# Ledger of designs, part 7: VH-VL binders against o66814

Target 1, 203 residues: o66814
Amino acid sequence: SDYLLRAESLFSQLKDANAKEETPYLYGKVKGYYEAIKLYAVEYKEDRIKTLFTLMSKNTKKAVRGAYTEREPLTELITFEPRVYFEEYCDGIMDECFYEKHYEKEKFIELVDYFSLKRRVEFLRNHEGKYCAPFDFGMAEALFNAVSLELMQEKPDEKVLIALREKLEPILVMAEEKLRYAMKKELPCYRNRLSEHIGYWKP

## First folded at step 18 (VH-VL)

Design H1
Fold by ESMFold2 at other seeds, fold request of step 21:
Structure H1 (fold): chain C 203 residues (1-203), chain A 123 residues (1-123), chain B 107 residues (1-107)
Amino acid sequence: as target 1 above (203 residues)
Amino acid sequence: QVTLKESGPTLVKPTQTLTLTCTFSGFSLSTFGVGVAWIRQPPGKALEWLADIYWDDDEDYYPALKNRLTITKDTSKNQVVLTMTNMDPVDTATYYCARIEAYYDSQGPFDYWGQGTLVTVSS
Amino acid sequence: EIVLTQSPDFQSVTPKEKVTITCRASQRIGNYIHWYQQKPDQYPKLLIKYASESTSGVPSRFSGSGSGTDFTLTINSLEAEDAATYYCQQSYYLPWTFGQGTKVEIK
């Protein structure tokens, strides 16, 4: 397969730059996109593979650059913003009307528990997940982005959504546990990031 | 039909700031998987990459010139602007803008180029 | 910074003969090498991407090969319009860099 050879090239770049140690969040994000791509390859979705590979490749470049500049910024978070609409129901017996809130693609949103996933990823992102669980958080963020992108499709694929959700959940749990432990124990990753005069940066 | 065109002053004095505009058509910098770069070529010499900017707002600079360069984009006008401060006669070159093919593999080539504009730096 | 060294700097070739241009990288760059043609007083044009991938509108007589550190651009049968300077360029690691160029002219 064409994407496998291209991925080997990206992983060679990451290895040569020691990105796993120097930029673990971005390294994890690249790995997360690769896992999503492999799920799409099972379903033979070539155009979606190329979209995810673009993101994988771009995060590879950012990881390599970050390794030599000693800087590792957060990168893209892709969220699906479903349209909301209201349906009017009128009771002819009571002569009353009611409004019921609906989301576009509600079936697919419920299938993966999307709003819960979004909340959990955003929590990690906003509470030092990058420093306390960089690899797992990066991986989870990429897989979450893949879920968002699938929900953005005109006709989301249920099989792909289920596979993505199943891959994402254990990784997300691991990131959440690492962060919770770091917060509870006030580890340097959490404690040191409260102030810029606390140094535990990778040089 | 993809086209790019450089515009700006052709003569600047030492220490002045150069501002070059790349105006393009046939593509948008809001499109996923595209970028625009600036490359220069001193008379009779090789090509030298200066800076680029991508659809996702990512930007890169040639390290030795980073403190002198700023690249920005205006997606609504299909324009990318390069600013280079403290110009010196050694910076005399033809300046090109080029599109980056960044879809599928984002580290792609410069697939379309402008005609270039010669910028001379002299007193 | 990755240095690309081209060979030869200059080549004068009889029409219809084969032209071979080499590009050597100072480190391994996989297949992240691209080839450009620049005719006199013109802007560069992309010929070959990712070492060996053809570009639309480029004559089939142009081909690329190599991987790692050693790359070759080949013109199977030189035409008069192929007189130009040829550049290799890497996109493996920032900063992106070009070779010094190889000038090809008709003998």
Scores: ipSAE 0.821, ipTM 0.910, lowest interface PAE 0.8, mean pLDDT 91
Fold by ESMFold2, fold request of step 21:
Structure H1 (fold): chain C 203 residues (1-203), chain A 123 residues (1-123), chain B 107 residues (1-107)
Amino acid sequence: as target 1 above (203 residues)
Amino acid sequence: QVTLKESGPTLVKPTQTLTLTCTFSGFSLSTFGVGVAWIRQPPGKALEWLADIYWDDDEDYYPALKNRLTITKDTSKNQVVLTMTNMDPVDTATYYCARIEAYYDSQGPFDYWGQGTLVTVSS
Amino acid sequence: EIVLTQSPDFQSVTPKEKVTITCRASQRIGNYIHWYQQKPDQYPKLLIKYASESTSGVPSRFSGSGSGTDFTLTINSLEAEDAATYYCQQSYYLPWTFGQGTKVEIK
C-alpha cells in the first residue's frame, strides 16, 4: 500500500498541471499503468509493482512537462518478441523427418491472443489514435505494455495475464471505435494530422 | 561500487564551447530506472542543475540554458557528455555529474556524485 | 520555477548540540525534497530523500521531516565531522532547484 501514497502524489502533480486536458494521451497512460499496478497488488508482487510504477511516474513527469510546453510525444511501446524454434519428428519406418513450428512461451501468448493485441495497439499508434482517442489509447497502450512485461518474465503468471487482458480489451475496443468514427466523419483529429499546430477538435 | 568522474578542460575562453565527459562504473544507463545529471556550483555559491538524461533516452535542460546545452550518452562506454556553447565568465564553476535514482519514483534524488571539475572561463 | 529558501544561512553550534535547518518551498511540493551535505572542498552527499527517508551509510543522527512547503533537517547531536554546508533540493516540477545552502560550523 506504499504505492497508493506515491500514486496520490503523482495524481496531484497531474491535477496541478491540468494534464487530463493538456496531455490526455499521457494522462491515460498513467491511468493504465495504475490499473495494472492494482491488479498486481492483489497478488503482492512487489518488484512488478515497482517496475510498473517507474513507468507510471516517468509518464507523469512527461505529462506535466508536456502540459507546460504544449508537446505530447508518444512514449514507450513495449513488445515481447518470442523466439521461434522447431520440433523435429522423424518416422523411423519411412525414414522421413518433419518439423513443427513453436514459439517461446506459446501457451501464454495464446492465453491473451498477444499477436492480435500487438497489431491492434500498433494500428492505433500509427494511425492517429493519440489524437482521436488519446485517453483510451494511452490507457490501452500502458495495459498492453504490462502484458508484454509479464510475458517477458521467466514464469508468466496466468491469473495476472487474464486480468490484464480483461481490463485491456474493452478499453482497446473503445479506442478503436473512436478512431473508426473519426475516420468515417473525417474529424480534424484524423484529417489534419500532418500540421505541426493541429489543435484537438472540441465538440 | 558506484563511481562517477568528470573530465574535460579546466580553462576555456569566453565564447568557446565546453565539452565535459562523465565516466561512471558500478551501473549502466541501459539499466531500467537510472539517470545521470549535470550540476554546477559557482565558487562560493549554491548548486545549479543543468541537464539530465535517462535510461529511456529522455532528456531535460534548465530552460534558461536550453539553447546552450546538449546532453548525450554512450551506454557502451558508460559515458555521458555535456556540451555548453558560448561560455562566459559567469559560467565559471565546479561541474559535477551525478546518478539519478529513478527506480520506483522517476523523480528521485542525486544519490551518487563525481568529485567535480573546476572550469574557469577567462580571457 | 520553484524557489527553495533555507534558514539560517549560517550557524555556529557547540558540539553534541542539536542543529535544525529549515527549507521553505514557494509552492506545495508534497514530499519531493532531498537533503545533501557538502563538506569543505568535497562533493555533495545525499543524506535524506523524500523529506524523511534515510539513506544507507548516513548516521542515524540525521533526520528529516515536513511536508507541503515546510521542511526541516535535524542533526540530533552535532559531531566534528558534520561541519559542512547543507542543501535542500526539490524534484516536484522541472526545473529541479536547490536551496541557497546553510553553513554549519563547530563553535
Scores: ipSAE 0.814, ipTM 0.906, lowest interface PAE 0.8, mean pLDDT 91
Fold by ESMFold2 at other seeds, last read:
Structure H1 (fold): chain C 203 residues (1-203), chain A 123 residues (1-123), chain B 107 residues (1-107)
Amino acid sequence: as target 1 above (203 residues)
Amino acid sequence: QVTLKESGPTLVKPTQTLTLTCTFSGFSLSTFGVGVAWIRQPPGKALEWLADIYWDDDEDYYPALKNRLTITKDTSKNQVVLTMTNMDPVDTATYYCARIEAYYDSQGPFDYWGQGTLVTVSS
Amino acid sequence: EIVLTQSPDFQSVTPKEKVTITCRASQRIGNYIHWYQQKPDQYPKLLIKYASESTSGVPSRFSGSGSGTDFTLTINSLEAEDAATYYCQQSYYLPWTFGQGTKVEIK
């Protein structure tokens, strides 16, 4: 298919720049977007494939640029901010009213445990996940962004959300495990906070 | 209809700072997958890319000119501004702004160009 | 930085004849090459993107081919209005660069 050929070109750019070693966070993010694109391709969702590919392609350019400028900044984090509303109901006999909190798209939010995912990704982002678990954090961040983008759709696809969540969870766990180990052992990736210091989790 | 137009001084003295404004319509830099670039062309010579800026605020500069160039955007005015310091007679060129097609493949072509503005640098 | 070398620098061609312009990159650039036409005293116009993809409003006589390091712009039947300078441009690696140009004149 068309996206496969385009992806081969992007991976060639990354390989030629040694991005896996030089910009492992961005390399992981590109790989994460690619995994999300493959899930959407099973369902033949062209516009969503193109949106994710735009992000994949842009992070590829940033990874290549970062490899020869020795700079690897954090890139986009896409968060879904659901509206909150309260449903009021009253007992006419006792004249008591009760409030029940609801979120827009509550079913889909609960399906993927979105708020937990958001907190876990934000924790990694704010606590040196880029340095201590760059590849896994990058992949998890991209897959999380794909979850957020799907939740933003007028009609989220439950099958896609489940598939994204299933792909995301083990990667997120691995990133969290690496970070917790680095924090416990006070590894240089955590203690030093150097932008050029690549995580010790790379072979 | 997509249009871009360059504006700014046509004559600049050596060492002065050039400020060029690209005003565009028919698209917004807040739109996902778009960018705007500055490209120049000395009289009778080839095109030379200078800088670009994207919807996601990403900026790129021609490395040899990085210290002399600043690109900024104002999405509310549909404007992109290029500032180039320490102008020299060799910088005499027609300066173009152009839209970058960055949707799907974010490393896309310059699909719409302004008419260009000739900037002459002389004392 | 990636250098693009066009050939020929100049050609004079009889109307209705085929024009071939080549662009050679100093390294592999996949299909990340684009072709522009610049008529005398005018701004450039995008003709072909990603080596071979057509753009709207461009006559079908223009086509592009190639991959890797060697690319070709073809004008199947040259018209008088095609007298222009043609540029290739790569978007594989920063900085983005242009070829030196190929000037095409009508005999």
Scores: ipSAE 0.828, ipTM 0.912, lowest interface PAE 0.8, mean pLDDT 91
Fold by ESMFold2, last read:
Structure H1 (fold): chain C 203 residues (1-203), chain A 123 residues (1-123), chain B 107 residues (1-107)
Amino acid sequence: as target 1 above (203 residues)
Amino acid sequence: QVTLKESGPTLVKPTQTLTLTCTFSGFSLSTFGVGVAWIRQPPGKALEWLADIYWDDDEDYYPALKNRLTITKDTSKNQVVLTMTNMDPVDTATYYCARIEAYYDSQGPFDYWGQGTLVTVSS
Amino acid sequence: EIVLTQSPDFQSVTPKEKVTITCRASQRIGNYIHWYQQKPDQYPKLLIKYASESTSGVPSRFSGSGSGTDFTLTINSLEAEDAATYYCQQSYYLPWTFGQGTKVEIK
């Protein structure tokens, strides 16, 4: 409700600036945050909605500014860095220890396959995903940021994590397929990664 | 609780560089959804926004003055610094720093202001 | 650059009467308009945000309305302490801009 009216205002700003055409990565990122917000809204989690809306709003401003200045930098990547600890058992007689590596919130990390998601998003970010699949990459990056933020909660919500992962996976796959195609065909977006020219194939 | 205070020279010669410091308390620029802006007001005239900087290091500048302005922050000192080069008598104004309310909607108002400092530019 | 034009430039008003100040934007800005009060020799104070949202510590006699391009600040019953210059400010598109101000005095 309240976030819906506010989101309409942000999308009006983007439309007036032609951001979908001029800053497609940031436009996709705004859309990705909006999708995450909608998932939280079914549970009426106001605080989490406001946090994500802050990011949505900030990326809207950056997209509009970018459309008028012809500049579209990468924006935030939010990663959850779990603490690592080792569980050990030492035999006092034999002076040998058995070690098993564990992560903070290991079960939640496993639930969404977080390290795989992180590696895949970072790959797109480092290999011209912004140029070869801007909309899908931006959208995936925002949804990944929402996963990271949920994992940072004292007690992550498993239902939300599952919903976010389910929304994120097909978008990530699309971005990865577009990048892979661009790499294989040596499209300008990949071949000329120092160039301002953006060339990407749409499915 | 939230306070901001401007400090720096009150008299500057033409062509000199002005450096103003905003020192604040009751909030931090490490806090998600906040920013700090500089606004000036020539004597008897309207308010004019100059530059701002946010928790995420994003910076904005008034376009006509962009080549003369630099805004920086030191989060550990709760300070924001504005540098303005090649000062001219037309730049004589009261300079304010203000907090930006950027939580929920990041394009929010200036919700807390400093007292302002009058900077006079004359030979 | 979005230009904000306030009217009137000046009002002299009898105490307890209604004051109406308008702000017109040169393009649609949704509800991204904020109102400030600046008393003589003081720094500005935020009154109304996002066209109509009240802020804490602001008397209920202050209200805002409007959307799109035409916005209004209303003081329903003017008090002596309300003598000030009032500014509107937009935060829709960079650069952020202020109106030229409306000076309100007690008659």
Scores: ipSAE 0.826, ipTM 0.912, lowest interface PAE 0.8, mean pLDDT 91

Design H1
Fold by ESMFold2, look of step 19:
Parts: structure tokens; C-alpha cells; sequence
Structure H1 (fold): chain C 203 residues (1-203), chain A 123 residues (1-123), chain B 107 residues (1-107)
């Protein structure tokens, strides 16, 4: 398959740059996009594969660049922002009306527990997940981005959403456990980042 | 159809700052998987990539020139601007802007080029 | 920085004959090489992407091959309008770099 040969080329670039060790967050993100691409490949969704591959290849370039410039920034977080609407229904017998709040694609949002996933990924992103659990956080972020992109589709594929969720959950749990441990034990990955945010004690 | 066009001064003096504008049509830099690059060619010599900027705001610069180069975009105007400081006669070249095909594989070729603008640096 | 070395620097070829231009990379670059044609006083035009992929609007007499470090651009049955300088360019690692060029003239 075409995407398999292209992916091998990207992983060769990452290996040549020692990106797994130098930029583990971006390396994890590349791996996460690749896992999502493989799920789509069983359905032969070329447009979705190409979209995810664009992100995979861009994060590869950023990882390689980061490996020899010693800079590893956070990259894209893709969030699905569903439209909100209200439905009115009235009891013609009693002449009373009621309003219910609804989200577009509500059943798909609930199928994957999207708002919970979003909060969990954002927590890792805002609390040093990149430093305390870089590989797992990067993978989880990419898989979360794939969930968001699927929810943005006109007709989300329930099979793909379930598969993405099932792949994402154990990785997200691992990242969360690593961060929780680092916070409780005040490991350097967490403690040093706190000091850097203050900044005034640096020479 | 995709077009790009470079504009800016054709003659600058040593030490001056060069500002070049690439104005394009037929695509938007807000479109997923698109980039714009600046490439120069000294008279009679090979092409040299200088900088690029992508739909996701990512920027890259030729390392030896990084401290002299700034690339910016204005997606509402379909423009990309290159600024190069401290011009020297060795910087005399035709400057091109080009679209990067970054969809599917973001490390793609320069698939559409502007006509180029010759910039001469002399006293 | 990846250096691309083209061969030959210059060739003069009679019409209708085959032209072969090589590009050698200083390290492996997979298929991340692209070929451009620059006619006299014109801007470059993309001919071949990713070593061997044709681009729309490019005559079929142009083809590319190779992988790893050694790449070839082939022009079958050279036409008068093909007189130009040809460049290879890599997009494997930053900075993106070009070969020094190969000038092809009609005899």
C-alpha cells in the first residue's frame, strides 16, 4: 500500500534524527496518527487517511527539526465544537411548551464520551503532560485529534469512532497515571516546569 | 488557476532591509496542507531556498540566514512577506515565491512559482 | 545539510535523442527528491515529484527514477523546447537544498 511506504520513510527520518529520545512527545504524536490511519485503512477511506497523514508528516518534520534544535513545542490540538440548538415541543392538549438543549451529533458525542476525553487531554496539556508522559500524551493527543476530525465529518463512522476510543483509552490512562505520579512525588519533570513558569530565579 | 507574484524594490543599498511581498490567488494559506516558500537565484547560479510558512503557522528558515530573515503571512490578503536585513551585494538575486504542496505529505515540492523579481544590491 | 550533486553539469544533445541527468545525495533521502525545469529567462517549473511521480501538464517524455541516494531524470526524444537547466531538490531534511543544475542545449 502507498501509505505504508510513505510511513516507513517518515519513521526512517525520525530514526535518523534520534527523535524517539530527543522529541518523545512529537514522536508519540506521529505514532498516534499512524495508529489512527491504520484504523481507517480497514475501511479504505482515502481522504481521511490523507488528512491524518498530512498531520503525521508535519509532526515528523517538527520532530526532526526539534531533535537537532533542542526545541519541542506543543503542536495542534483539534477540538470539535458542536453547534448547540434548542428544540421546542408543545403539548397541544395542555397548551404548554418545553425547550430542550441539543448538540449536533449528540449520539456520536455520547458514543465516545467526547467532552470527557477533551477535558482529560486538556488537563495533560495544561499540566506538564508533555514532560512527564511525553510519548503517551503525544499518542493520546493524536488519537483525540482523530476523534475530533471524525466527529466533524458530515456522517461520522460509528465503527471508526468506537475503534479510536478503544485505542485511545488505555494510552490516555497511562499518560494520566504517569502525570499523577509525577505530581504526587514532585518529580523534576513537573517541579522544574513549575519553576520555569515563574522564571525569576533563573540566572 | 493558481498564480503567485512577487513585488518590492528592485534596487537596494548595502545594509538596507529588503521587504518582498508575495501576492497569490487560486488558493488560500488557511487551506489545510498548503505552504508558501521564498527561493532566490543569484545571476547564473543555482536556486537557494530561504524560508517558508505553512497553513498551521509553522515557519522554517535557511540556518545561515535565519538571523536576517523573517517570514509572515496575511491570509485575509493572500499575501506572504519576506523581510531580509543587512543586505549585501552577494544577496543580488532573482527572488521567487512558490506554493508548497503539503497535502498528504507535508514535505512536498514547490508546485507553482511566481515570475520572480530581480533585486540588485549596490551602492 | 544534504548536498545534491548533479551530473553532468552541461550537455549538448541532438534532437530526438535521449537525455539522462543524475542527482546523487550525500545521504539517503528515500524518494524525497523533486525535479524542476528552468528555461532561459523563465521561472522554474515542477516536472517530477517524489523521484518518479509525474505532474499534470508535463509531457510524458519526462520520467524520473531512483531511490535512496541515486536519482535519474530521463528525457526521451529530446525536443527543441526542452533546452533548459534542470534542478533536483530534496525535501527529506531541513534545510531544503537544490542540486547545482544541469544545462541541456540543442546541438
Amino acid sequence: as target 1 above (203 residues)
Amino acid sequence: QVTLKESGPTLVKPTQTLTLTCTFSGFSLSTFGVGVAWIRQPPGKALEWLADIYWDDDEDYYPALKNRLTITKDTSKNQVVLTMTNMDPVDTATYYCARIEAYYDSQGPFDYWGQGTLVTVSS
Amino acid sequence: EIVLTQSPDFQSVTPKEKVTITCRASQRIGNYIHWYQQKPDQYPKLLIKYASESTSGVPSRFSGSGSGTDFTLTINSLEAEDAATYYCQQSYYLPWTFGQGTKVEIK
Scores: ipSAE 0.821, ipTM 0.912, lowest interface PAE 0.8, mean pLDDT 91
Fold by ESMFold2, last read:
Structure H1 (fold): chain C 203 residues (1-203), chain A 123 residues (1-123), chain B 107 residues (1-107)
Amino acid sequence: as target 1 above (203 residues)
Amino acid sequence: QVTLKESGPTLVKPTQTLTLTCTFSGFSLSTFGVGVAWIRQPPGKALEWLADIYWDDDEDYYPALKNRLTITKDTSKNQVVLTMTNMDPVDTATYYCARIEAYYDSQGPFDYWGQGTLVTVSS
Amino acid sequence: EIVLTQSPDFQSVTPKEKVTITCRASQRIGNYIHWYQQKPDQYPKLLIKYASESTSGVPSRFSGSGSGTDFTLTINSLEAEDAATYYCQQSYYLPWTFGQGTKVEIK
């Protein structure tokens, strides 16, 4: 069936479970995968749509289960780990050799500033982004996963990468701003979790 | 060619722990969008889902039996293992393992089944 | 827990006639219903997925329909080899559940 009809079914499950309120991180992640799917649909890339839909549907199941059990753990973070290799260049005049470090798919990594995106998402993940900016963090994490999956392709699509990055950046910024504000003001979402590290320990 | 096969003891005593192994071929649990489930069927009765495990390590258990069930996988051996503690005569059933079609929509059916193994619980 | 109630429990049908089996869910489940055939002393076999989608190797005389809470498996022209017990199963919400089964016999 059409991915639009299938997505309608998943959102019906989420609505019936009140997942937007009960599991906002996972709800955001489902929405993020859906936004990525819509970007791929512009390019008519059925295989990528089905791959992302698998993740969307799995996070829907987890959101529904989490809403009823009152548990919302972090779910998948997909990272592209490019191979590193060294190319040797020798200067015949000076009889000197030096090595140049390269990553596989360097131009695509640079196109989206992938390592920066990775660090920013990991920062949110490690610093209570799920509690202080659950919806935006979930969306950003899913869109980041879509970027990772595209970079893992044998031939990454530049147009898709640009579209994903353009969708991801404002959402990521919003999550980061919410977290920074929560940290500065010591809001309950951050302060409550921090107490497990401070109460009985000093360096 | 997808196949699944259950193995383990056919007779256990009450209170013993049952360990069943599902060995499969033609697919891997490292493959995106697959899962394996355990389903049982008491003699002459309906099918009852027990537990499942997916490519992403997600696990689900039938709630009333959750404290008695553990499902694990060994992807290198193409095996899924079900452990069920404190067996009782009411647990006498044919136990099946089955593949879950979880690609595209991860809440899919059991598309391939093993032949089943009858486990009798009596003293 | 979503309860699936099948009707009838048992049906004896002359060859070539139409068989209708219903499955009623205790709440809406969209199209997240799947149908299985279990012949005597055999393991279950998937027939229909997602209410109405055919599966490979299943004869065209098997079809599924319905949505929401009421679902139907139809065998348009019963063959002798179709004598079996038929189960519906939902995958909308955990735990996954089966109907109680419908036994279909020839004659």
Scores: ipSAE 0.802, ipTM 0.902, lowest interface PAE 0.8, mean pLDDT 91
Fold by ESMFold2 at other seeds, look of step 18:
Structure H1 (fold): chain C 203 residues (1-203), chain A 123 residues (1-123), chain B 107 residues (1-107)
Amino acid sequence: as target 1 above (203 residues)
Amino acid sequence: QVTLKESGPTLVKPTQTLTLTCTFSGFSLSTFGVGVAWIRQPPGKALEWLADIYWDDDEDYYPALKNRLTITKDTSKNQVVLTMTNMDPVDTATYYCARIEAYYDSQGPFDYWGQGTLVTVSS
Amino acid sequence: EIVLTQSPDFQSVTPKEKVTITCRASQRIGNYIHWYQQKPDQYPKLLIKYASESTSGVPSRFSGSGSGTDFTLTINSLEAEDAATYYCQQSYYLPWTFGQGTKVEIK
C-alpha cells in the first residue's frame, strides 16, 4: 500500500538520526500517528490518512532536526472545542421556561469520554510527561490528536473513534503510571525539572 | 492560479540589512500542508536554500546563515518576509521565494516559484 | 550536510537524442530528490518530484529514476526548448541542498 512505502522512508530518516534515543518524545509521536493511520487504512479513509501522514512527516522532520541540535520541544496538541448551545423548553401548563446545556457532537464526545482524555493528556503535557515517559506520552498525544481530528469531522466515524480510544487507553495509562511513579519517588526526570521552576533557589 | 512575487531593494551596501517581501496569491499559509521558502542564486552559480516557514509556524534556516536570517509571515496579507543582516558582496544573488508542497509528505518540493529579484551588494 | 554531485556539468546534445543527467548524494536519501529546470534568464520550474513522480504540465519525455544515493533525470528525445540548466535537490535532511547544476545545450 502507498502509505506503507512512504512510512518506510520516514522511519529510515528516524533511524539514520538515532531519533528513538535522541528525541524519544517526537519518535513516539511519529509512531502514534502511524498507529492511527493504520486504523484508518482498515476503513479505507484515504483523505484522513493523508492528513495524519502530513503530521507524521512533519514530526519526523522535527525529530531528526532535534536529534542533531539536541533540542526536543513539545509539538502540536490538537483539541476539539465543541460549540455549546442551550435548549429552551417551556411547560405549557405552568408557563415556566428552562435551559439545558448541550454540546455539538455530544454522543461522539461521550463515546470516547473525550473531556477525560483531554484532561489526562494535558496533565502529562504540563507535568513532565515528556521527560518521565517520553515515548508513551508522545504516542498518546498523537493518538489523542487523531481523536480530536475525527471529532472535528462533519460526521465522525464511531468505529474509528472506538478503535482509537482502545489503542490510546493502555498507552495513556502506561505514561501516567511512569509519571506518577517518578513523582512519588522523586526521580531525576521529575525532580530535576521541578528544581528549575523554583526561582528563589536559583542563584 | 498560484503566483509569488519578490519585492525589496535591489542595491544594498556592505554591512546593511536586507529585507525582502514575498507576496503570493492562489493559496494561504493558513492552509494545512503548505510552506514558503527563500532560495538564492548567485550570478552563474547554483541554487542555495536559505529559510522556510510553514502553515504550523515551523521555521527552518540554513545553519551557516541562521544568525543572519529571520523569516516571518503575515497570513492576512499573504506575505512572507526575509531579513538578512550584515550583507557582504558574496551575498549578491537573485533571491526567489517559492511554495513548498507539504501535504501528505511535509518534506516536499518547491512547486511554484516567484520570478526572482536581483540584489547587488557593493560599496 | 548532504552534498549532491551532478554529472556531467555540461552537455551539448544533438536534437532528438537522449539526455541523461545523474545526481549522486553523499548519503542515502531514499526517494527525497526533486528535479528542476531553469531556462536561460528564467526562474526554476519543478519537473520531477520524489525521484520519479511526474508533475502536471511537464512533457512525458522527462522521466526520473533511482533510489538511495544514485538518481537519474532522462530526456528521451531532446527538443530545442529543453536547452536549460537542470538541478537536483534533496529534502531528506536539513539543510535542503541543490546539486551544482547540469547545463544542456543544443548541438
Scores: ipSAE 0.820, ipTM 0.911, lowest interface PAE 0.8, mean pLDDT 91
Fold by ESMFold2 at other seeds, fold request of step 21:
Structure H1 (fold): chain C 203 residues (1-203), chain A 123 residues (1-123), chain B 107 residues (1-107)
Amino acid sequence: as target 1 above (203 residues)
Amino acid sequence: QVTLKESGPTLVKPTQTLTLTCTFSGFSLSTFGVGVAWIRQPPGKALEWLADIYWDDDEDYYPALKNRLTITKDTSKNQVVLTMTNMDPVDTATYYCARIEAYYDSQGPFDYWGQGTLVTVSS
Amino acid sequence: EIVLTQSPDFQSVTPKEKVTITCRASQRIGNYIHWYQQKPDQYPKLLIKYASESTSGVPSRFSGSGSGTDFTLTINSLEAEDAATYYCQQSYYLPWTFGQGTKVEIK
């Protein structure tokens, strides 16, 4: 397949720059996009492969540049914001009207438990996940972005969503466990960032 | 039809700041997988990449000129602006803007070029 | 910084003959090399991307090949309108760089 040859080139760039060690968050993100691409390849979804590959290649460039500049910023978080609407129904006999809250693509949102995934990824992003679990967080963030992008499709593919969720969940759990442990034990990855923001904190 | 056009002063005094505007049509920098670059060419010499900016706001600069260059975009106006400080006669060149093909592989070529604008820095 | 060295700097070629231009990179760059044509007093035009991929509107007589550090642009049968300067450009690692150019003229 065409994407395999292109991916080989990106991984060569990452290896030559020692990105796995120098920019582990971005390296993880590249790997996460690659795992998503492989899931789409099973379903023969070329256009979706190209979109994810664009993100994969851009994060590769940022990882390589970050390795040389010793800077590793957070990169894109893609969230699906479903339209909310209310279904009105009235009981003509009782003359009562009720409203039921619904989400655009509610079936697919429920299939992957999207709002839970979103909150979990945002928590890692906002609470030092990049420092305490860089590889797992980066990988989870990319897979979450792939879920968001699929939900944004006019007609989301249920098989792809299930496969993405199944790949994402264990990686998210690992990142969350690493962060929770770091928070509880006050490891340097978490403690150092906290100390930078609180001023006169003492042991 | 993709077109790009450079505009700005054609004569600049030494130490002045050059501001060049690239106005383009047929594409938008809000489009996923697109970028715009500035490249210059001194008379009779080779091409030299200066800076670029992408749909995701990412930007890069030629390292030796990084402290003199700023690239910005205004997606609503279909414009990219290059600012280059402390101009010197050695900076006399034709300045081009070009579109970057960044879809599928974001490290793609310069697929469409402007006509270029000659900027002369007086001695 | 990746240096691209083209050879030759200049070629004068009989019409209908084959033109070969080489570009050598100072390190491996995969297939992240692109070729441009610049006719006198004109802006550059993309010919070949990613070492060997043709672009729309470019005549089939233009082809690219190579891998790693050694790349070639070939014009199988030179036409009068092909008189130009040709540049290779890499997009493997920042900063993006161009070769010094190869000028091709009709003998």
Scores: ipSAE 0.826, ipTM 0.912, lowest interface PAE 0.7, mean pLDDT 91

